# VH-VL binders against q58483, part 21

Target 1, 193 residues: q58483
Amino acid sequence: MKVIGISGSPRPEGNTTLLVREALNAIAEEGIETEFISLADKELNPCIGCNMCKEEGKCPIIDDVDEILKKMKEADGIILGSPVYFGGVSAQLKMLMDRSRPLRIGFQLRNKVGGAVAVGASRNGGQETTIQQIHNFFLIHSMIVVGDNDPTAHYGGTGVGKAPGDCKNDDIGLETARNLGKKVAEVVKLIKK

## First folded at step 5 (VH-VL; framework fv_anetumab)

Design f5
Fold by ESMFold2-Fast, scan of step 5:
Structure f5 (fold): chain C 193 residues (1-193), chain A 123 residues (1-123), chain B 111 residues (1-111)
Amino acid sequence: as target 1 above (193 residues)
Amino acid sequence: QVELVQSGAEVKKPGESLKISCKGSGYSFTSYWIGWVRQAPGKGLEWMGIIYPGDSDTRYSPSFQGQVTISADKSISTAYLQWSSLKASDTAMYYCARSPLYWDSWYDAFDIWGQGTLVTVSS
Amino acid sequence: DIALTQPASVSGSPGQSITISCTGTSSDVGRYNYVSWYQQHPGKAPKLMIYDVSNRPSGVSNRFSGSKSGNTASLTISGLQAEDEADYYCSSYTEDSTYVVFGGGTKLTVL
């Protein structure tokens, strides 16, 4: 079993990374293999609307997206994290999402477990609307969407931070990310037993 | 129309206190960071620290932590840089500059600068 | 102390292209895409020319461009003009200090 975590932040060691890694650490404690992927410094290009992706099962654009999609296809669970940009995901994460169309051929992400992480500048800083966008991505891929486990038990990992490293001291946010990881691990084990 | 206007030049003696100001206009003052940058005569730029006026969250360079106090009064759109006891080595031009709050990008990019306040400390 | 390394001076003639380097470490320039460049004319406040490695603010000439390779960021000025004569400073986000570090500055002379 394997769960991957992908950060849509342009920062390789930012607050989104901290929350995604916290979720992955909780998953690793359950005996599941984990891998962290940062979209920082990846070559990503937007979807050009080319129908070749549907026919050939692969986008003709040459960049880093294909390797990331391969890892998503091979995982049993996927955690997507994003900083909040106007109540939504980063451009980097949206480019990855839009370029994922080939994975709908044969529904290659079907029944994989999806969890979402968002970091905003305040506690009411757009984390939940950003998480909803990530959940909609999971749903269109026929994935199983989970939120964070009790006692936090909301929609996923929600962090607060303005400067790099601020989430190290966001005890509530770290707890939501950890409980998200526990729920992802629980459901992955149920599906793969 | 967006501008930062700083207080006038100061001439002080070592050991004296000083508070200089930076007033923002033409934008939402509480939505941007205000940074302070020092430039000693004939030398380069040194970042001192920043404040977010919306909640007074303040961050300092390690070189200036404990040496100065940065504050802001959002009711009058003004940020401040203060010394309790000036040294001759504080002689410099002091700039304030505005930086956008974007959670993970370029809060360190200063897009609007004040004209500078020259502080001279001599005995 | 100065954390980022720039050449002390660079020179060119009108119409030429010049490049100014800004070298840091794998904990600042090499790690983050938060490199800015500032132009300062004598007696004036700095002006932002480039942010996030290669982005130009509105009103900055497209003769100014930025790039990064490994631990070194570069500012390139094409079609050099007399008014480009100024000091140029790079800056980067850093984990080694609280947030921001500047380069030592480069004096550009247009001959």
Scores: ipSAE 0.016, ipTM 0.580, lowest interface PAE 8.0, mean pLDDT 86

Design f6
Fold by ESMFold2-Fast, scan of step 5:
Order: C-alpha cells, then sequence, then structure tokens
Structure f6 (fold): chain C 193 residues (1-193), chain A 123 residues (1-123), chain B 111 residues (1-111)
C-alpha cells in the first residue's frame, strides 16, 4: 500500500508542506509507504482545452504533469494540500487538477482514498471552501473522500499560518492533519483487505 | 533518551573512499531531517546538506553537490555521508544533526547533534 | 565567502549583558523568520540556543534572547556567566530557501 501527498504551495518549505507531511507521517506510522511531492519545483502548464488527451489518452503538453499523474494512478490514497488563495486552491494545484483529465479515461482513480489539507491566514480563513474544491476534484474522479478522524473530525487538515513557520505553533492544525492521515490509513487498509 | 551517535574517527589517504554513519535513537527517525555540518580545524560551521529519511528527499549545499553523497537506511535508523575520492581539504570534524519536521523551515534549527566524527586525510 | 556577518569576538564581565549581531541581506535574514543561534564550547558539538529568531528550546536559560531588525538578527545574553564563554553561530536560509548558511562565528570571552 502507498499514499502520496502533494503540496500545491509555490513554496517548497511552506506551511502547506508541513501539514501534508504531518498527515503522511501519521500514515507511515500505520505501516503504509508514503511519498511527498511538492509542486513548487515542478514545470506545470494549464490545460489548453484542445481535447487531444481524450483521443490520445495522453496530454500533448510536455512538462512534469504526466509523471505526477502516473504516481497518482499507482497510489492507494492521495492527499492534496493547498494554501488558501481567495477562498480556493493555488494556481499550481489547479493546473494539476485540470490536467488530470486523462485519469478519467476508465476512471483510473476509482475507489482511491482522498484527503484534503488547506492553510489559511486565520481559523475561519477559507480552509473549508478550499477543502471543498479539493473534495469536488476527488468526487469527479470517483474517489472515496474522507475528513479528519476523531477527536477533531471535520473536513480535513486545516492549518493557520501567515508567515513562514506559523503552522509549527498551530497545535489544532497539526492535530487535524495527523487525524486526516489516520483516517486515510484506516480506509486504505479497509479497501485493500 | 533522544540521541544521535556517530561512527569513530577516520584516518585516510587522498583518493580513498569513505562512508561515515549517524544512528538515531529514542525518536521516530523517519519524521526528522538529518543534516550534515562540517567544521574544518579552527574554522566555523559549514552546512553540507540534509536528508529526510522518510522519503530520501536530499538537498545539498552548492559547494558540496557532487563532492559527497548523503543517504539513509530507515530500517536501522542510520544516515550516511560518503566520499568516492577524499582530498586533503576534506580534513574536518563532521557533525550530523536532527531538525524537526513540525517546523515550517524543516531544517533551519538543529535541536539534537551527534558527537562528531573526525576525518583526517593526509599522505 | 561568509554569507552572514558576525563580529569575530565580543567580551563582557560576569553580570553584564552582551549582544552578538548577525547581518545578512534582504534575501536571507531580512526575508525569513528562520534565524537560529548555536553555542559551541571547545571540543563539543554545537547546542541550539534560539530558533525562528526569538524562540528558546526547552532547557535553555531565559538569559538568552533573540531579535531581528531589518537585515540584522541579534543574540542577547543577560546576566553573563563564566559558562557562557563559547563560540556562537547564527544561521539562516539562503535566498532560494533551499540551503542553510552559517555566520562566521563569534568568540565570547567572559573576563
Amino acid sequence: as target 1 above (193 residues)
Amino acid sequence: QVELVQSGAEVKKPGESLKISCKGSGYSFTSYWIGWVRQAPGKGLEWMGIIYPGDSDTRYSPSFQGQVTISADKSISTAYLQWSSLKASDTAMYYCARSPLYWDSWYDAFDIWGQGTLVTVSS
Amino acid sequence: DIALTQPASVSGSPGQSITISCTGTSSDVGRYNYVSWYQQHPGKAPKLMIYDVSNRPSGVSNRFSGSKSGNTASLTISGLQAEDEADYYCSSYDSSSTYVVFGGGTKLTVL
């Protein structure tokens, strides 16, 4: 079993990465292989709407997206994390999401487990609206969506950070990320039983 | 309880290969970065690079990229620093040090240090 | 090439306060709140004294404090004691936020 975590932050060492890795650490403690991917150092281009991926099964744009999609296809669970940008996901994560259309051919992500992480500037700073966008992505890919496990038990990992390093002091946010990881691991194990 | 224990002192000749180790205990080895810091005799600290053992994400200082290899074996909680061909200028004390993942910077702060491995390269 | 500038030495008497500066650029010390300070006694490994500009790890005396103004971070030691005599190093991320850079080190002498 394997779960990947993808950070849509433009920063390789941001608060979003901290929360995603916190969730992956909880998953690794359950004996599941984990891999972290940062979009900050990847070449990503937006979907150009040419519809060629539907006929060819592969996007004609040559960049780092195809490699990431292959890792998503091979994983049993996927955690997507994003800083909150105007109540939604980062442009980096949205580019990856829009470019994932080839994986809908045969619904290659069907029944994989999805978890979401968002970091905002305040506790009511758009984390839930951002998580909802990520959940909609999981749903259109026919994935199983989970939130964070008890005792935090909401919609996913929700961090608060304005400046670099802020999330290290966000005990609540770190706990939601850990409990998200525990729930992802629990459901992955149930499905792979 | 939490500690990093490094391998013993080494005396080598130029051109020889070497691999030194840093073993973590008392904590979750895969949840912390392990960095390597060099200190030449009578000189200050130089950051060489770092590895996250959980996924082998490794980053090097530009001055050490290609000169050394950093690796880790998470099954035995051990990190390594290795040279394919030593030079006299590699003579130094080498420290390994742990940095918490919970800190956004991941490796800006080294809270636990190994005792150091003295490497002497001379003909 | 010293990435972060520290004075080579500082001195003080027991009970006094001293300050050690660490000067970088707007791309490192000025840009990030990732400044750490380390104490090194002769023949020993460094010990973390301050992280993220002003935070003290558990077990570090409250006589040690950190601050930052613009491109200069400062370590202040109050109530100076003989055991404080050591080398002190600052550190920060480089402009790419990928590499850690250390200052040249400051030798503190307690007279």
Scores: ipSAE 0.006, ipTM 0.492, lowest interface PAE 11.0, mean pLDDT 86

Design f7
Fold by ESMFold2-Fast, scan of step 5:
Structure f7 (fold): chain C 193 residues (1-193), chain A 123 residues (1-123), chain B 111 residues (1-111)
Amino acid sequence: as target 1 above (193 residues)
Amino acid sequence: QVELVQSGAEVKKPGESLKISCKGSGYSFTDYWIGWVRQAPGKGLEWMGIIYPGDSDTRYSPSFQGQVTISADKSISTAYLQWSSLKASDTAMYYCARSPLYWDSWYDAFDIWGQGTLVTVSS
Amino acid sequence: DIALTQPASVSGSPGQSITISCTGTSSDVGRYNYVSWYQQHPGKAPKLMIYDVSNRPSGVSNRFSGSKSGNTASLTISGLQAEDEADYYCSSYTSDSTYVVFGGGTKLTVL
């Protein structure tokens, strides 16, 4: 069993990274292999809408997306994290999402477990609308969407932070990320037994 | 169009209070942090602290914590740096500068700087 | 005092390339890609030349480039020109209560 966590932050060691790693740490504590991927240092290009992936079975654009999609295909669970930009995901994460269309051929992510993390500047700072956008991505890929486990039990990991490292002191946010990880691990184990 | 305009030069005596200002124009004031940077005569740049005007979240360099107060009034797009009791060693050029607000982080990439406020403290 | 180490001075001739180093620790330059470089001419406010290690603001010549390896960031100026003569400062974010630190500055002389 393996779960990957992907940060859509344009910053490699930002608050989104802290929350995604917290979720992955909770998953690792359950005996599941984890891998973290930051989009900050990846070459990503937007989808140009050419339909070539439908015709050829892969995207003609040569960049880092294909390797990331391969890791997504091989995982049993996927956590996507993003800072909040205008109540939605970062451009980096949206580019990855839009470029994932080849994985819908045969629904290669079917029944994989999906969890979402969002970081905003305030507690009601667009985290839930950003999480909804990530959940819609999981749903269109026929994945199983989970929120954070009890006692926090909402929609996923929700962090508050402005400066790098602020989320180290966001005890509530870290707890939501940890409980998200626990729920992802629980459901992955249910599916794989 | 996008600019930071600081208050004029000040000449003060030790023990006096002072409040200098930095007014932003041509941009959304709550989309940026405002930082304060000190430069003593003939010396290098020293970061004092930073404020997010949207909620007045402030961060100070340890060497300036308790020595100055940074504040902002978002209704008039103005940030402030204040001393309760000046010392001769406060003689310096003081710059304000803006840094972008990222919801995941901020950084010190000060892309627009004020012209500076010279503060001279002597008896 | 200051956490980042820069050489006090560097010199070059017109048309040459020079490099200014900025050395920190694994808690600042080595950890975060939040390194900026500033140019300051006498009597003027600093000007941002490089941010996020290697990015140039609009209006900054492509003769200026930034890089980082381990705990050391570098500013390189190619095709050196007389107007490049100035003081150059690096800065980095830190993850502790210090937040932001500047380097001591480097005086560039164009001979």
Scores: ipSAE 0.058, ipTM 0.637, lowest interface PAE 6.2, mean pLDDT 88

Design f8
Fold by ESMFold2-Fast, scan of step 5:
Structure f8 (fold): chain C 193 residues (1-193), chain A 123 residues (1-123), chain B 111 residues (1-111)
Amino acid sequence: as target 1 above (193 residues)
Amino acid sequence: QVELVQSGAEVKKPGESLKISCKGSGYSFTSYWIGWVRQAPGKGLEWMGIIYPDDSDTRYSPSFQGQVTISADKSISTAYLQWSSLKASDTAMYYCARSPLYWDSWYDAFDIWGQGTLVTVSS
Amino acid sequence: DIALTQPASVSGSPGQSITISCTGTSSDVGRYNYVSWYQQHPGKAPKLMIYDVSNRPSGVSNRFSGSKSGNTASLTISGLQAEDEADYYCSSYTSDSTYVVFGGGTKLTVL
């Protein structure tokens, strides 16, 4: 079993990375292999709407997206994290999401477990609307969507931070990320039994 | 047009108080950090601190913590740098500059700068 | 108090390429991709030339490029022009004090 965590932050060592790693650490404590992927150092290009992936079964654009999609296909669970940009995901994460159309051919992400993480500048800073966008991505890929488990029990990992490292002191945010990881691990184990 | 406009030059004596201003226009003032950078005559740039105007979250360089106060009034899109008691060593050009906010971090890059406020402290 | 090390001066002639180094530690330049470069002409405010190691703001000439290897970031100016004569400052985020640190500045002289 393996769960990957992907940070959509343009910053390689930002607060989104911290929250995604916290979720992955909780998953690793349950004996599941984990891998962290940052989009900050990847070559990503937006979907150009040519619809060629339906004819050829793959995207014609050559960049780092295809390798990431391969890792998503091979994982049992996927954590997607993003900073809040105008109540939504980063451009980096949206590019990955839009470029994932080839994985809908045969529904290659079907029944994989999805969890979402968002970091905003304030406690009510658009984390939940960003998480909703990530959940919609999981749903259109026929994945199983989970939120964070007890005792936090909301929609996913929700952090507060503006400067690098701020989420290290966001006890509430870290707890939501950890409980998200625990729920992802629980459901992955349930499905793979 | 995005710009930061600073208050005019000041000439003060040691021990006097001073408050200088930085007014933002042409953008959402509460969505960007405002930093303060000092440049002593003939010297390089030195970061003093930064404030997020929406909630007044303020961060100081260790060298300036307790030496100055950074504040902001978001109702008039203005940030401030204040001294309770000036010293001759405070003679410098003071710049304000904005930094874009990305909700999981701020960029340390200052993309728009004020024109600077020259502060001269002499007896 | 300046933590990042830059050469005090660099010179070139029109049309040449020059490189300015900015050396920090494994707690700042070596750790984070939060390196910026600023250009300052005499009597003027600094202008952002490069952010996040290698990204260029809109309106900045593609003659300016940034890179990083280990603890050293570099600003390269190709096709040097008289108007490039200025002071150049690097900056980085640091984990040791969680604040921004500037380099000492490099004076570029064009012929």
Scores: ipSAE 0.005, ipTM 0.547, lowest interface PAE 10.0, mean pLDDT 86

Design f9
Fold by ESMFold2-Fast, scan of step 5:
Structure f9 (fold): chain C 193 residues (1-193), chain A 123 residues (1-123), chain B 111 residues (1-111)
Amino acid sequence: as target 1 above (193 residues)
Amino acid sequence: QVELVQSGAEVKKPGESLKISCKGSGYSFTSYWIGWVRQAPGKGLEWMGFIYPGDSDTRYSPSFQGQVTISADKSISTAYLQWSSLKASDTAMYYCARSPLYWDSWYDAFDIWGQGTLVTVSS
Amino acid sequence: DIALTQPASVSGSPGQSITISCTGTSSDVGRYNYVSWYQQHPGKAPKLMIYDVSNRPSGVSNRFSGSKSGNTASLTISGLQAEDEADYYCSSYTSDSTYVVFGGGTKLTVL
């Protein structure tokens, strides 16, 4: 069993990374293999809207997306994290999401477990609308969507941070991320029994 | 144009209070951190602290916490650095500089700097 | 007084390439990709030259490049020109509850 966490932050070691890693740490404590992927150092290009991926099963654009999609296909669970940009995901994460169309051939992500993390500048700073965009991505891939486990029990990991490292002191955000990880681990184990 | 304009040079005596200013223009003042950086004569740069004017969240360098007060008045797009009692060791050039908010910017660096305020403290 | 370690001075001739190092610890330069470089001419405010280890702001010459290996970040200036003569400062985020720590500065002399 393996769960991957992907940060859509343009920063490799930012607040979004802290929350995604917190969720992955909770998953690793349950005996599940984890891998963290930052999009900050990846070459990503937007979807050009052609149907080549449907006909050939692969996008003609040469960049880092195909390697990431392969990791998503091989995982049992996927955590997607993003800073809040105008109530939505980062451009980096949206490029990855839009380029994931080849994985819908045969619905290669079907029944994998999905969890979402968002970091905003304030507690009511667009985290939940960003999480909803990530949930919609999971739903169109026929994945199983989970929120954070009790006692926080909302929609996923929700952090508050403006400066680098702020989420280290966001006890609520860290707890939501940990409880998200616990729920992802629980459901992955149920499916892979 | 995006700019930070600082108040003029000050000459003070030890024990006096002082408040210097940094006025932002040409951008959304409440969307950026404003930092204060000190440079003693012939020495390097020292970060003192910064404030996010949108909610007055203020962070200090451990070396300057309790030594100065950083504040902002968002109604006039101005940040302040204040001393209750100046010392001769406070003699330095003081720069204000803006840093983008993490979530809406590609970097956490000081991209726009004020021209500096020279503060001289002598008896 | 907390500072990252830079050489006090470096020199080169026009057209040459020079490199300035910035050494920290595993809790700042070695851990985070938040390294910036600033150029300061005498009597002037600093100017941002590099952010996030290796990125250039608009208007900065591609002769300036940044990199990092372990606990050491480097600024490289290729095709050295007379106007590059200035003081150069690195900075980094640190987990020691200081969001910005500067290097001691390097005086670059051309010629």
Scores: ipSAE 0.014, ipTM 0.587, lowest interface PAE 8.4, mean pLDDT 87

Design g1
Fold by ESMFold2-Fast, scan of step 5:
Structure g1 (fold): chain C 193 residues (1-193), chain A 124 residues (1-124), chain B 111 residues (1-111)
Amino acid sequence: as target 1 above (193 residues)
Amino acid sequence: QVELVQSGAEVKKPGESLKISCKGSGYSFTSYWIGWVRQAPGKGLEWMGIIYPGDSDTRYSPSFQGQVTISADKSISTAYLQWSSLKASDTAMYYCARLPYYYDSSGWDAFDIWGQGTLVTVSS
Amino acid sequence: DIALTQPASVSGSPGQSITISCTGTSSDVGRYDYVSWYQQHPGKAPKLMIYDVSNRPSGVSNRFSGSKSGNTASLTISGLQAEDEADYYCSSYTSDSTYVVFGGGTKLTVL
């Protein structure tokens, strides 16, 4: 069993990274292999609206996206994290999402477990709308969507931070990310029985 | 791996017919345009034309319209460039290259994968 | 019909930078962001180096960069290496003939 966590932040080691790693740490404590991937250090190009990936199973654009899609295909669970940009995901994460269309051929992500993390400038700063966008991505890939576990028990990891490192002091956000990780681990183990 | 493999070199006399091939592998052949590009000895690249194998929609450069025929057989993932009557000025290297097809795009993008080329020599 | 204009040759020494221009019209380079650059070594097929004006395919060195201003696109190669010696071709989409047009090509010599 393996769970990957992907940060859509344009900055490496930012607040989104911190929350995604917190979720992955909770998963690792359950004996599941984890891998963290930052989109900040990847060569990503936007989807240009072609239908070729639907038939070919691969995007014609040559960059780092295919490597990431392979890791998504091989994982049992996927955590996607994003800073909030106008109530939605970052351009980097949206590029990955839009370029993931090849994985819908045969629904290669079917029944994998998905969890979402969002970091906003304030507690009511668009985390839930961003998480909903990530959840819709999981749903269209036929994945199993989970939120954070008890006691926080909401839609996923929700952090507050503007500057690098702000989320280190966001105890509530860290707890939501940790409980998201626990729920992802629980469901992955249940499915792989 | 995505590849375009072209047929071998040809030596012909003026007036003879010729058909050279370009076979695609490692991708959905009917989802990409296949273009043909000519390079005369010591000269630059010349756009000849393009075909979409999925529906055989074919477009020609004005310089080559009526001079050559571009076709494709999607059952064997192969595109063709054909002359009914060769002339000495057809002596050149001929490349096939893959061009992505995008719906609702404002134009065509880059040739991302190229064949190795077919040298055609026409002499008496 | 209309070919894009490139200088016939350009030269540089190892470690230097060079720029190759590609000039079109307001119907191709000046209108669309579908400019690409190809590298061709003697006896070999062209290789895509830049697409969509400034995007680099995975595996192409960061020493290669593309830009565009008005009707002119540019390919810049920094830190010149002997292996960069090749012919370079630009191309652009044009709606005038529903096809792609190539530049005349530039021979880069690394001394």
Scores: ipSAE 0.000, ipTM 0.408, lowest interface PAE 22.2, mean pLDDT 87

